VHH binders against Dynein axonemal assembly factor 10 (dnaaf10). Designs and how they scored, part 3

Target 1, 357 residues: Dynein axonemal assembly factor 10 (dnaaf10), of Dictyostelium discoideum (Social amoeba) (q54e33)
Amino acid sequence: MSALGESNNKQNGKEILHNYVTKKLTSQPYSCQWIPTSCSVVTVGKKTSGGISKGDIKIHQLEFDDTSGDPKLNLVYENEFTNPFRCLSFFKQANQLQQQDNRKFITGDFNGQISEWDSDICDIPIWGVKGAHQGSISAIDAYADNLVVCGGKDGTIKVYDTRIKPNSANDNNGNNSSPISTFEQTNKSNCWSICTNDNNIIAGFENGDLNIYNLKTNSIQSTTKLNGGICSIDSNDRSNILNQFLITTNKSFISIASFNNNNNNNIEFKDYDINKEPNQTIWSGIYSPWNKKDNENIFTIAQGDGSVSMYRDDCKLIDKVLVSDLPILSLDYSKDRKGLLCCISLKKQLSILISPC

## First folded at step 11 (VHH; from y1 with V102I)

Design z2
Fold by ESMFold2, fold request of step 13:
Structure z2 (fold): chain B 357 residues (1-357), chain A 123 residues (1-123)
Amino acid sequence: as target 1 above (357 residues)
Amino acid sequence: EVQLVESGGGLVQAGGSLRLFCAASGFTFSSYAMAWLRQAPGKRREWVALISEGGSTDYADSVKDRFTISRDNAKNTVSLQMNSLKPEDTAIYFCATREYEIYPDSRYVFDYWGQGTQVTVSS
């Protein structure tokens, strides 16, 4: 692959997964994603100075040194806000490779607030809800132009439509909008992960519960329990998220789930051990948007040992790279430059990786 | 201002015992998870033991069954009882805490650190 020219990192004539450029940040990022229709990455997190913690948004642009041609990450925007951010999501589309104009993203913070931002002008949020959750928001996913699903420490799943005007009945308390749906768990387990489209929500919990909700009926469709807390969920097909989805856990394994079209409508789970070490957290996993051909899916995971690993959907390892000596928390594929990934570590680092897929 | 002050380090013979203490101030102690980490000469800092707000504990494999972490919310202290000490346990031991839990895994997320206390285990 030649997205940004030949990398000069080939083995037996084939591109290998490798770290293209890494930059140390002045803040601790907790999530990263590529800005649509760009070579830029947004990171959100926490900046602590003098014992005071603030929310941090940074945007870096992938550029090349004029003299050497080497890649560099140029900080083109940063700002600080009252509450530290935990998670972010751009609005996903059914066809993620189609060029898209929606460059807005949603953040979830540690104090239960969600906020919507325009990545071109992110000085002030354009929409938000204070007190969407009691406690931290650890999971957020956005779809189409308006759908936002969030979950967190209070064990609830809440669904918002960003087009709905603020609730005026109690405007003095800072209520901007009410959720269009709320789902509760009887056990109130912490929600760690969400994957959504306009038909279904897949939610994963600390206790290993994996719930599928039907948005058209506002009801739970399925409940399964895995033997590990569910760290992240991604689907191979945003138009039908139940087609195949990847589940990462905090117990050194992943699960690949597929919908069985028999009359029982069963979902089949196949578990795969990723590491011999017990209790490794596999922080994040996502499918490549670029390899959608011949029924083959490729995904990449971010691991608690600081590595990033790429797999086929039969869980055969394609390649692996050690990026940091501390956990990799978040990663994202570029939808505009084939073979580029971004990821962030607990070592205050933003890295761009080049992949063979 | 968050402050963590370790004490109780020293020189001890292999097979001996030592108890470390960490005095905490400047925050609501009962609401924070507390940890001990250590750094041996020429090595990177590694976590040793963790105790949650609710008292749940976790330990690195290298110290499991030999070390016990505990907390006293009335005195704002966390302690580490170290038994059956080995020369490999020689390190500077740090008390640490975090402002925010980072789910799903906060074992390496620490915002505040003490200055450390030296533990030396001689053969």
Scores: ipSAE 0.560, ipTM 0.793, lowest interface PAE 1.2, mean pLDDT 87
Fold by OpenDDE, fold request of step 13:
Structure z2 (fold): chain B 357 residues (1-357), chain A 123 residues (1-123)
Amino acid sequence: as target 1 above (357 residues)
Amino acid sequence: EVQLVESGGGLVQAGGSLRLFCAASGFTFSSYAMAWLRQAPGKRREWVALISEGGSTDYADSVKDRFTISRDNAKNTVSLQMNSLKPEDTAIYFCATREYEIYPDSRYVFDYWGQGTQVTVSS
C-alpha cells in the first residue's frame, strides 16, 4: 500500500477547490444531486418536527448576482413525505452524460420504499414500490430512463423496470411492482453502494464484499473482499462501468479498479490509504465529468472529517477544503456547469464547491 | 414523546469513578440503540459510547477500557460506568438514541437526547 505523499501541489498558490457558497438547511439531507440541464440541486433526507420524522425533498437554485457576482442558494421547492429518504439518483444516459434532458429521479427511503419523481412536479411520485426492501434502502442507481437498481439493509439488490406497471389486480395503491431481478449477498450484509448500467451491477457491502453481477445472465460474475465497508462506487464511463471504477471505504481506503482484458478478464485493484489517521470514513467518491478529453481522470471524495478532497488517478492530492465540522455524506458534479460540485453534511448544510477541474 | 432523563453526574477527583443513569420513556426501548454523548466547554458534542439493541457495545478511543455502557431493557434504563476519570472527561453527558441508522458511520447521528448531567473531574 503506497503512502500517498501529501504533495501540496498547490500550483502557484491558487486554490483548486473552493467553497463557493454554503447554506444552512432546516432539515437533514442525506443525499444531493444536480438536476440535469439546470443550476438546481435536489436534496433528500429527514425533517423532524414535534418528535416526528418525515421525509424531506428540497430543490435549491444556484443564482448569481449580476452586480456582485456573489452566489446564492435559493430554496425553490420543499415538501414533506411519510418516510425519511436515504438516497437518490437521477437517470443517466450512457453516452450523453452532459446532455441529459430527463429530470426524473428515484429515491430510496428508510422504510424500504422506492419512489420515482419528476423534478418539475415533486408533490407526488409518478411511480413507486413499497416494500422493495426489508428495512432501509442504502443505495440506489438509475440508468437510462427505466432501469432502477437498489440495495438495502436486508442484503439484497433489486432491479426494477419502471415501465412495468404493477398488476393492478391485487394492490389498489399501484405501488407494488415486482423486481425483474433479485440478488442476495451471501452474508446478508448491508448494501451500501451501487453502480449500474444495462449490463452490470457493481455492488459494495458493509462487510467489504464487492460483487459484480451480470444483468444479462442474471448471475454473479465475481466477488472480491476489500479492506473495509464499501461506502461508494463510481465509474468513469457509464457505458462501460467495469473499465475503471472508484471505490471508497470506511477505513480511509480508496481502490481504483480496472478491467484488464490482457489478464484473463480479471479486475485489478489498486488500493491507496489516503489518511494518516486510521479509520476515517470516505462517505462518497465521484469522478469529475470534466477533462475526459485529455484522458485525465480526476475524482473527488467526501470524508468523515468534513473535508472534500480532489485527487488524480494516481491518488495524488490536488487540493482539499474543509467544508464542515461534521461528515460530508454526498457529492455530485454538475454536468452543465464546469467545475461546480454540490455536497451535503450532517450539519444540515448544502455547499456548492468550485474547481477548474 | 421520547424522553431521556440523565442522572448521576457530580464532582469527582481524578482517578475516581462515577456511574451515570438514564431513564427512557416514550418509545420501545428494547428496539433501539442507546448512546452516551458528552460536550465539554467550548468543544463540540462527541460520541462516547454506544450499545445496540442487541447489546453490542462500542466506545470512543478516549474512553475505551475506562467506561462501560450497559442497558436494562426491563427498566428502560441505560448506564455508563466511568472509571479512572480524568480532568479531560469533564463535560455535560447526554443520553441519546436514534430512530434511524445512518450508514456507513452511525456514530454521528442521534435523534433524541436528554438535558444532560454535569460531570466534573478535579485534578
Scores: ipSAE 0.558, ipTM 0.802, lowest interface PAE 1.1, mean pLDDT 89
Fold by ESMFold2, fold request of step 13:
Parts: sequence; structure tokens; C-alpha cells
Structure z2 (fold): chain B 357 residues (1-357), chain A 123 residues (1-123)
Amino acid sequence: as target 1 above (357 residues)
Amino acid sequence: EVQLVESGGGLVQAGGSLRLFCAASGFTFSSYAMAWLRQAPGKRREWVALISEGGSTDYADSVKDRFTISRDNAKNTVSLQMNSLKPEDTAIYFCATREYEIYPDSRYVFDYWGQGTQVTVSS
């Protein structure tokens, strides 16, 4: 196995967080996630042609050049739809590493519509709700086989069960389902973020409110207010989302919430400054599903300066990479290939990153 | 078909004032947020001021209390009043707008731009 003979720190050192491959898209994506049990990524967003904006769904497959072995993002599907999409979610599972047969995803658009898609056949949505919200949908999260939670501009949180067939009696314009729960706020602050499982919803708002809802009692369980708008929420454990959860903000800080063993009735919040700039938006934060044996939680954040940063759950920086000169909006870990992430930028880029294991 | 045309740029002494105008056409002006951005030589384009369709304003820290953005929906114009000008305000100033708000942060979400107008502040 003879090489150059000289030491190479990258060849003999630790893997670092780095950009593996980047592709410039013909549309502006606003959200990205890996398709379960695949090496493919869905992006949703906006495509503008001749001053007319449409919704866009693209699927890219990570492939390798037959000759050079270099990575490529191969566009294997694209289609255009009437309304631009803001957000997407595959159905999350209690065990994120379990092989997943459900390859359906939910989109939220700028006109308050949610739609369900089969990633194998994305021509027509298989389920949907028109007017789920008044105004744009900024937050969506799906769990198990059927649970969908969405929030947006009107400040409401709505819960749907996709196994309940549309009831056209609720909408004189056809095809609509009633939510199984609705939560409203008197201040009508815009809902920017949601994390859900079958027991609880954690919702974050523009004004810094963080609300926890109990789905079994259909009621609010807790309210807290942070000193920044709540951009994203993710939990270290989808079977118990209140165990530890990561909150990103638009004021250059994050908050990590957890139970203290000494005070089981209270959730403890610890704030950490990420950047010296006072108003950096930290668009997204997500825990790695590839947890370490020593009870270490690792998370990665997507930042408004174009960076992606990895942290331990005590907020010690592991590594950082500059991906774009414009914000990184969305980030997702592969559940099938350890160390792979996808992300998208406000510069029409889809990137695959490699992270240390 | 969206068209944004800036005017009012020029040379001004430090401490002086200048007013920029942006004439807009090809869209329903009253329904859109409008912004001014600037680009100095060798630097990234930076956000300066924003005015919502309802008239709410926001400013970059470097220009707060010196610059005022305003809009006239009857004339389809946006203006930027620049007072107490400094040499570091020297830049090409662009008028811009966006079709959709992208929460949580639309500061860099602009779909349509003008050609820009040069502002030079001499000392």
C-alpha cells in the first residue's frame, strides 16, 4: 500500500466536517430531507420562469462516476406545481435508524395548503388540506404513519391524521379534512417551528414563545419565553421529545432544554451564544441519529452566514464548515449512511456534507 | 416585467444629506415590501433598510437614526433619506423587492433589483 511516503494529516488524522459535493439547482429550494432507506434527497421550493413563480419538487440521487469514482448529485425527478412550497417533512419514527417502508412526505406551501406525496410517484398528491392555515405554513412535522402537525402565519397549530379521509362537507371547494386538534394564541404570533411525536408538540413562535402541548389531554402543558424568535426545534429522542431538545433562534444563540434529575417537574433551559453578530439567524438545528455509546448527543446547526457547525450537547464545538456565502436554510442527517448530511442554501445549492463519526 | 429604477445618487460632502428615489412598475406595488441595499467597492452587498407593505420599517445598525425609508403607494415610489453621510456610506445603492416572505429571515430574499445608483461621500 505504498503512497507518497510523506505524512498527510488528512490521511492519518481524524475525519473533519466538510463539503463532499455541491450542485447548483435551477430553482430555489427552501427545505431538504433524505428519502428513507435510500441515497436520495427531496428538495422543495420555488421555480420562477418569466416572472411567474411555481412550486418545485426535485429528487436527487447521490451517485459516483463510473470512471473516476467522484460523487455526483443526479437529478432523477422534478415537477412543477401551482404554489411554491415552504417546508417538508417525512414521517419520523421512534427509532430513527430503523429501516423505513413509509416513503411519503408532507409539504406546506405559502397559501396555507398541506399536501402528502409518495416519493416513488410524486405526480399528484395523495392527500391534502386546502386552507389548513390562513397565510403561509412555516412549520410542519410528521410522526409515525399518520400524524401531521403544522403551524404558520395565522399563529395556529393544527393536528391532522392522514388516515382520516377528506370530508368535502367541511369545504365547499372540495377535498378537505378537519384537524383532530387546533391550538390558538391570542397574540397570533407566527409559528416558525414544530417538533412532535404522538404524546407532545413543541411549538416555537416569532415572539419567542415556546409552547408544549399534550396530545392526550388536548391542552397546553407549558409555556416559556426566550429572548429571540424560535427558528427550529429538534429532540434527541423521538420516543420522548421532552427528554432533551434543541432550540435555535434569530438572535445568534441556541437553547438546550432538558430535565434535571433533581427537579423532575421543571424543564431547564441553557442558552449558548453561537456568534458575535447580534442578529444572526440560526435557521435549523438537528440531532444526529448516530448517537455515541457514552450517552453523547451531537447536533448540527445551519447558520445565516452560510456555515454548518457541529456541537456536543454541552455546546462545545466539534467542527465547522463554510458551505455558501448566503444562508443555509435546511439540514438533514442520513439515517442510512452514517456521516452524511444534506443541506440547501439561499444560493440555489444542494450540498452533501461528510461529518466525523 | 417588474422594473425598478433608482435615481438621486451623486457626490456629497461628509456630513451632508442625499435623497434616493426608486420608481417601481410591473407589479401591485402596495402589496410588496421594498428595500434598499448597497455595495461598496470590494465588499459584499449589504442590507440597508426595509419597508413593509403596511409601512413598518427596519434598518441596519450602521445607518439607524441617520437614514429614513419611506414609500408613496400613489406614485409607486420608495425613497431613502440619507443624513449625516460618512465616507463609508460610499456605495452603489440598489432598490429591491421580493415575492414571498421567508420566515424566520427574509433579509437576503430579494427577487427583483434595480440597476443601482452611485453615492459618493467625499471627506
Scores: ipSAE 0.544, ipTM 0.778, lowest interface PAE 1.2, mean pLDDT 86

Design z2
Fold by OpenDDE, look of step 11:
Structure z2 (fold): chain B 357 residues (1-357), chain A 123 residues (1-123)
Amino acid sequence: as target 1 above (357 residues)
Amino acid sequence: EVQLVESGGGLVQAGGSLRLFCAASGFTFSSYAMAWLRQAPGKRREWVALISEGGSTDYADSVKDRFTISRDNAKNTVSLQMNSLKPEDTAIYFCATREYEIYPDSRYVFDYWGQGTQVTVSS
């Protein structure tokens, strides 16, 4: 395992990555993403009142003046729901820089329910599946306009098409769709991470299993065991997620993986240790959508120590910022505003980070 | 309302022992995992020990083999027996519980904690 080198690339003492604005929240978010074609962030999580925990969805609008004004996050929407949410995903496109008019997103909750929401109208889900998983949904990803893949504590991966409506005759509540596919992990380990397109699913599990599934053949394509629970998976290209994908783990290492078609369909792994405290959880890792053109893949990770770090594709540290005293759980790059990221912490905070990169 | 009230803290010499108690109310105690956290001056709050609803225990490496967490479901109490105390153990100790397990590292995620009890270990 190669050490992630701290390259002092602080060009001229200027912070490459800095906390632009932080807002304290009234609920605990567990996931955040930018709403496409907007300057708004959706957060989902838990709100506790009177000893009862409910699901919480908030939309925060970033207001900033490029010339003179302090950035501000305005709460523009808030609503409560029955089950606390664990994860969310907007529908990803093959071209990550393509502005999408689709502002729908999917949530997974602690009760194993998936829901589809319109970010413009979040009062009632437009689609959903009750009992998709036994127990909590730990990971969820969505692709194109209709493909939803989720993983849960029960060690299963479910694939849904949101266009398939439940047969009204069998489900009185009209909200239960049958999965297109179900994959069961052999060890029934909790699925912590999912990355998907219309061809493949990359799934990471608590026990270190990395499984690649083929959605066309509904079969397992590859299985690998890593030395750590796989916390997050992200690809540099959603049209071909196997080309290069970033893996973060709960053991202070990341892996840059690539599927080599020329070498017996083997996955090549480049593993890097983050030289800090051993066994630190890297909760999230995501590629920057902006650097794809220059063959330089920048990625950012969120860590259990409350820091966010940006790296080059050779795993050289670009910059690091301490955002919270508690773990940062979720990260997302804005696809509309270059250099903006959002993240949430277990300190009930939403932060917007800015980078010139 | 969930209430957690810690007790048993105090001043102790290095190598000494102390037992902390937590009285829980406002929830079905037997259905939830309980934990002890601690926060030293100028340091972040850290996880110390966890006991599941089923009685399984887990410990931070720093306290392993020295501390023992236990629970009494009939009394709605959780205890922390601290042996071989070190100056580094000086902190405010908090009793904590969680409603939901947050992966990938649920050991650090708790929903409720008390006001804490001060533990001071002198050299």
Scores: ipSAE 0.496, ipTM 0.764, lowest interface PAE 1.0, mean pLDDT 89
Fold by OpenDDE, fold request of step 13:
Structure z2 (fold): chain B 357 residues (1-357), chain A 123 residues (1-123)
Amino acid sequence: as target 1 above (357 residues)
Amino acid sequence: EVQLVESGGGLVQAGGSLRLFCAASGFTFSSYAMAWLRQAPGKRREWVALISEGGSTDYADSVKDRFTISRDNAKNTVSLQMNSLKPEDTAIYFCATREYEIYPDSRYVFDYWGQGTQVTVSS
């Protein structure tokens, strides 16, 4: 395992990554994402009142004061729902230009329910499936228009088409719609992470299994076991997610992986230790959508020690910022404003980070 | 209403032993994992030990092989046997439970805890 080189290259003392604004929240978020074509962030999670846990959706708008230059997060929407939420994903449109009109997102909750929302009107779900999973949904990806992949505690991965309305007859059993596809992990380990495109699902499990599924054939393409639970998976290229994808684990290391079709369907892994502590959870890792140089990918990770770190592809540390004293759970890059990230912590905080990268 | 009441804390010499107890009420005890947390002066609350609804146990590295968590579902109680106590174990100890498991690391999130019991280990 190669040590991620702490290149102290603070080039001339300039802070590359810094906390732009942090807001304390009234509920505990478990996931956050930017609303496409906006300066707003959606957070989903749990709100406890009177001993009862409910789901909570909030929308926060980032405002820039022209006079003071200080950023502010304003709460512009809040609503409570029956079940606490664990994960969310905005629908991805192939053509960025068409995304201007699609601000819909999907949620997974702790009771195994998936729901579709319009970010403009979040009071009532547009679509949903009760009992999509037995137990909590840990990962969800709206990878195409009207297509959703989710993974859960029951060790299954399911693909849904949101255009398919529940048959009235199945309403009685809480199953509102049938999945298009179902994949079952052999050991029934919790699916913690997924990355999906039109061709493949990359799934990471608690027990360290990394499974690649083919959506065209509805079959397993590859199975590999890592020396740690797979917390997150992200690719630098959505058109070809297998070309290069980032894996984070609960064992203080990340892996940059590539699938080679020409070499016996083998996955090549390049593992990097993030810290000296052997059991630190890296909760999230994502590639920057902003390519500075033609051949250089930048990725950012959220760590259990409350820090967020930015790295180059060669695993050189660009910069690190301590955001909280509790774990950072979720990260998302703004696609509209270069250099902005949002993240949430277990300290009930939403933070906006800024980087020139 | 969920109630957790800790007892058994006190002053003990280094190398000594102490057993903490927690009485739980207001929920189906056998259906939930139980944990012990502790908070030292000037430090954040930290996870110490966990016992699942099925009886599986987990421990923080700092207390591994010294502390033992157990539960009695018939009595709705959870216990923490603390052996070979050290001054650094001095803290308020809390009995805790969770309604939801936060993956990948559920050790950070608990939903309910008691008032705590003080444990002081003298050098």
Scores: ipSAE 0.518, ipTM 0.790, lowest interface PAE 1.2, mean pLDDT 90
Fold by ESMFold2, look of step 11:
Structure z2 (fold): chain B 357 residues (1-357), chain A 123 residues (1-123)
Amino acid sequence: as target 1 above (357 residues)
Amino acid sequence: EVQLVESGGGLVQAGGSLRLFCAASGFTFSSYAMAWLRQAPGKRREWVALISEGGSTDYADSVKDRFTISRDNAKNTVSLQMNSLKPEDTAIYFCATREYEIYPDSRYVFDYWGQGTQVTVSS
């Protein structure tokens, strides 16, 4: 990308990772993702007024001022709902750049409900489950056109298929489906992160447990324990999520993990200390979906000090930008415009970043 | 109207004690976690202590074993007992509250804040 009018955002004529535009919001977002086949971002979160908390969905479109050419984020949709939202996921595809039936997304809320939405018409959910979890849902991931995996405060992992119709004889509201699988934890540690496809689930927990489940056998395949709570998990390959996956923690380190071909159930870990301050929360980390020379995998992390850092998968730093003076919670790569990311902060900010990739 | 009103601040000698109070109104107090944070001149606001709706407490390392947070759900108050005070404890102290935990890190996630009360510790 060649940025006119952004001379201060380049080094020796080369694009650098930088904050392109930031907008202050009227509510606190907790998750953000790009709407497929668009330059629009959905945010979900909480609006608190008069001692009452409500959930909201906002959609912002990246636009440019006709006179100045400056970027702006135009609020094109918002609505409020009873339960505050914690997390969202569009349906991921095996080919991350091929979008099929991916304009729908799933939300998880603080009161244990999951809901499915059509991003073109977000006024009412098209599918949902009340009481999917006891307490907050803090982790959700969706795959293909129907698979939803969620986890939360009750320490369970639940798997849903959005194509399975509710049992109408037992359905008081017409929106409840039974999970196709449930995985329990003896220690009942909070589930903070999930990465899934149709073969495996990788789940991370507050106590540092990392569990891999096999969806074909409905059983646990591997368990291990890291020296920090597992804040987020993402894979470099959605068709085979065990090939390489990125783990972020609340103890100032990340881990890059891979499947060992010569050992049926061993996962190899490489840990990297991101900073010297103890107990920094690295809220989120995701791989870029865009191709790179020599099959390099690039990932970006959102940090508790308000910065966003971009790395090669050998953990050499590409670039870093300070976005806010409060933590960055969530970030997402556009699958439609190479080099665009969105992110949100605890300071009620939605930001668009431009990266050199 | 949600209100958090701090009181009990003042000047105290090093090694002394002080008790801060926060009076809360306009929400269901027993359902909210309550916290104290502080901000020294020229520094970022830092987390000091938290008490959950169920009474579980947590403290920053710098104040552990010297400060005690407690709540009285009948009076809708939270207090911070500060013992063995040091000059580095000098700051404006804020009462804050939240309804929902946000994982993995809720230390700075609060819905409502008080105006703060000044604590000054003389050497």
Scores: ipSAE 0.506, ipTM 0.735, lowest interface PAE 1.5, mean pLDDT 86

## First folded at step 16 (VHH; from n1 with G54E)

Design p1
Fold by ESMFold2, look of step 17:
Parts: C-alpha cells; sequence; structure tokens
Structure p1 (fold): chain B 357 residues (1-357), chain A 123 residues (1-123)
C-alpha cells in the first residue's frame, strides 16, 4: 500500500503534533523506519531471554479496529537473529516521494556485521558483510539501489556495493566482502552518524568532528569541529546533501549547515539551543520529505527527555509532544502519508505520531 | 551468572561523605562500562555516574564535582565517592552494567542491576 487511506486521523479536527498510538514491545528497538509504499514500520533491536541477547526484527502494520475505528499497531512479522541490531536504513532516493518497488533495508549490528534484508521476506539476509567494522556499527545510510555507508566504534567509514556478491565463507579475518572505499582518521573517534548520496558522505563523530568525503575522488573534502558529539545528520536535499543539512548533538543544541552565499568555499553553521537542560542528547533529527524547495523547511527531532519537537526554517518551533519518560532514539517520516511519523523509545515502545504539517 | 552487590550505604549528615562499593562477578569485568544510578522514594530511577572500560568517566550535573566514580579491574569492583552530600541525594543507589553500548547515549541503557544500597542524608 502507498498511503494511509481515508480516516479520521485528526484529533477532533485540529491538527497538532500528538501521539496517535503507542505499543509496548517485547524487545528493545534501537531503530525504526517506515517500509516504502506501505503503512508498515520495521523496528530492529535487541531481545534478551534467559540472560542471552539476540537481534530482533519486527514489522508492525498500522490498522484500525473494525468496531471502534481506533488505530492499532498489528505485529505482522518478528524473528530473532544471533547479533543484536543497532541501526537500519532503507535505500534513499534523490526524489524521496517517488513511488518505488525497492523495499530492502540494511542493518548494522553491535558485532560489526552489516546485512541486507527484503522486508517482504526477511527471514534470511540477501547480502551481508560479517567483519565490516571492529566493534559496534552505530551509523549506517544507504542510497539508490546498491550504495551502503557505515561507521562505528573503530572510527572508520566504509563504503559497500551490494551488487558485489559475498563469499559463502569467511576469509582469514572473518570478512566475506571487501569495501569499495575505507576512510580512516588519526584520532579514531567513534562514528555516530552518516548521511550519504552518490557524491558525498557527511559523517559525524563523538568528539564533534564533522567530516565530508568526496566519493568521486575517494578523498576527504572538509573537516570541521562542533561543540558537541554529533548524534545525527540529515539533508534537506538527497540529490545534493551539502545544500543544507541538520546536525543534532549530545549538548542540547542542533546545528543547521548551509552554504555561505558571500563565500562559496565555506559552509556556515548556525547553532540553536533546544533546551536549558544541560547535556541533553538529541538522538535524531530529520527533514520532512514533504518540504518544497524555496519555501518550507520542516524538520523534527527526537530528544533524550522523551519529547519529539517539530520545527520550521531557522529552528522556529511548530509543536512539541512528550511521548515517553525515557529517550526517543529514532524517528521517521512516512513518505506515503503526509503527517505520519514513527518513533521508538528506550521504554520498549513504538509510537505513531500525527503532525500538524 | 552476572551478579552485582552494592555496599557502603548508610546514614550521614548533610555535608558529609560516603563511599559506595560494588562487587561484580560472572562476566569479564574489564570489558564492561559500569554505572551508578539512584532512586528516591516515589521518583524515577536516575543516572548518577558512569565509568567506561578504558577509564573515562561521566557524571550527572547534579553530582558533578561532588562524586567520583572509580574502578579496580584487579578486584572487579567499582566505587562511588560521594562528598558534600545533600538531603536531595537520599536514595537507594544501584550499580549497573550493560552488554552493549548504545551510542550516542547509553546513560539509561542497562541490562544487569544490583539489589541497591540505601543512602540517607539528614539535614
Amino acid sequence: as target 1 above (357 residues)
Amino acid sequence: EVQLVESGGGLVQAGGSLRLFCAASGFTFSSYAMAWLRQAPGKRREWVALIYEEGSTDYADSVKDRFTISRDNAKNTVSLQMNSLKPEDTAIYFCATREYEVYPDSRYVFDYWGQGTQVTVSS
């Protein structure tokens, strides 16, 4: 399905940012995204049973009760895997609202493995790299139909092409595929965030470094340091991710980066304090895929106090909702139904939000 | 299996000091971050201090510069030195650990907990 059908999704006819439905899960999710061309959400995370932790994939479909018409999140798939998952990414497109048949996603796990899944049949991965990183993978982003960029605890950025078939057995280092590019850094700071397309990678690190890599020249293009660890990065234009991008931090502020029109060689950073509470982690921030160039610039952030806040333009607040009493880790806009978001918390919850815009 | 046992709690007058200890067993202690959390009556459990496996530390703002977390990998212990105590510090204090770090912020990510030790600060 391509969009949520006709319904009474609005709260009493007034559009506000609000928690539409929340479901407590049997596992702890760490990432969530809408499955393209659907009303379904995939969550990945960790399930602990008998003192042993395993990876967990769940798919929930947004449905409505036949009698009351109330929204419900129906669990339509779940399975367990050896390694707990940390992050996931569907493949992004230059036009994020374009209809697409590709419903594949990539996971990164706590043991350095990446895997590709078909969300229609996700019992067995269709591609993977067992030793992509030493230690956990905290950041992953995928673009087009084959490009995967990942980063993690070892401080490296690795680029993979899913068209390269993996070996059936590991090599001497536990690897079953080689990256097409590897970027290293002298200080080996943990990579927390990645935004990519086919031209550039923007990577953010625990120490506040923001690195921009050029994929065409296979080289670092720019380094900058922000005054906080970089928790997430998203661009308002997937076809040119350097045009404008949103950076969230673990120091209660966000930064909006854009070209300096008076100096074509500089990217200007504007910082905005989100909360007086010191050292709040802003786990995620994303632009609406429904934004129109030259007019709207709406984005939403997931906060460590359990709030979700929606802004426009230069950080002008539209609305804010408290979703949980524990951090909100991940959120995603529906690309099929304007005004729907999903998010997950450290309280084992999946929530669907309705936004005013 | 994983066990965490706290000790060193008690009654202390405001401005005083206490040192808490946590004895750990059932895992490779030197490979795990260790934390102290606390819970006052009728309130949510809150994060207090964290020490990473490599020895770096982090503290809640309410206790920074008053509390010091440290670890002894030879004895599998973590301790919390609590100075300049205030009545607001009254709580049950728990040590905790997690199997996996969840970046960018693991302060509320814990899989294993001790039974807790009571700290009471009188005015």
Scores: ipSAE 0.622, ipTM 0.833, lowest interface PAE 0.9, mean pLDDT 87
Fold by OpenDDE, look of step 16:
Structure p1 (fold): chain B 357 residues (1-357), chain A 123 residues (1-123)
Amino acid sequence: as target 1 above (357 residues)
Amino acid sequence: EVQLVESGGGLVQAGGSLRLFCAASGFTFSSYAMAWLRQAPGKRREWVALIYEEGSTDYADSVKDRFTISRDNAKNTVSLQMNSLKPEDTAIYFCATREYEVYPDSRYVFDYWGQGTQVTVSS
């Protein structure tokens, strides 16, 4: 897929970040991600009718009209399920070539259930665990082909292998698999955010705790307290997530952090206040997947005021766009087409933004 | 069906007071948080006050120390006492509740709200 436009510096009067297309939805999405190797976005969330809330999965296809120049989002799939969904993650494959064949994703719902789906056939889950958490699952990361980490309201982090089938003896519904690892936060604070690779889990909690766990030793490696709930965590390098990772909070600041193994397991934090209004929630922050080429670590954040903003590593604002009148909850860059990102708002909207950087 | 019916709005002079009421039905009232929201003409809807199921309260900075939210679980009602009203408080006020808590900021996520009641504060 070709790159959408050249990165224009705002200094030249051209908008770098802009709303390409917005679609009003019939349900409230809480998470969105691009389907790998496609121009389609999956949204998961809640559909409410007559006082009954159900889970909703939709697939939206971005179509480019070469004649009119007007982009369109077409709904190509919709289905409803028993529990409202809160979060989703596509499985990450090491080899780009293999990504074409694996369009599976994992969901967490408000009832503590995790489910695995094939984006080509989303009618029935292919795998799942009921009661993975007590209460809602707030964060989920499918960090390998068959490995999933999730965090929830109960203050626990669970690691699952999707190849392990539920033990029929323990679950009448056949949907109960045991986790391969469990981490419990001492204060039982809600886990809001997770970033994971083969070696580590970086977990952020409501009470401001940032915990780093070691997946090899199944132990806590580091604990730090931030002045704010940790809303999102993202790394610029999945192979080494501790090298540099972006933290957003519910206190109007972000932190660029780095873990140094050589320096007594210390985490270095660079904190930035990005808003004049105190206590604004930054719901999501993600690095651009294209940073490797420019030796710049550009990242984009979703804000409670309905805006999406793009920053440099030193937290200098590159550009900002107002997308909604209500908070933007989720962001995802397309890894296949340069310059595309999707976002959803609490106004029941899906937007595709152009971000050339 | 969840129903929320607001009342108590009206015209008041700056510095005056109003008390808004909301009657709730169609759900187990005592098990859910209740909130007041407001929307001024041409402005975005904003969160004003929240009372949790256990009775703890939270307020927007703009109304803190002036407004008080309370609930009566026996009557399935939530109220908003508004003191020291200002012209900038002019808005339609909505009673709201939520079925699910959406983190990281559940103060801005509601599932149900009423038709609203108009509050006008004159200079």
Scores: ipSAE 0.570, ipTM 0.805, lowest interface PAE 1.0, mean pLDDT 89

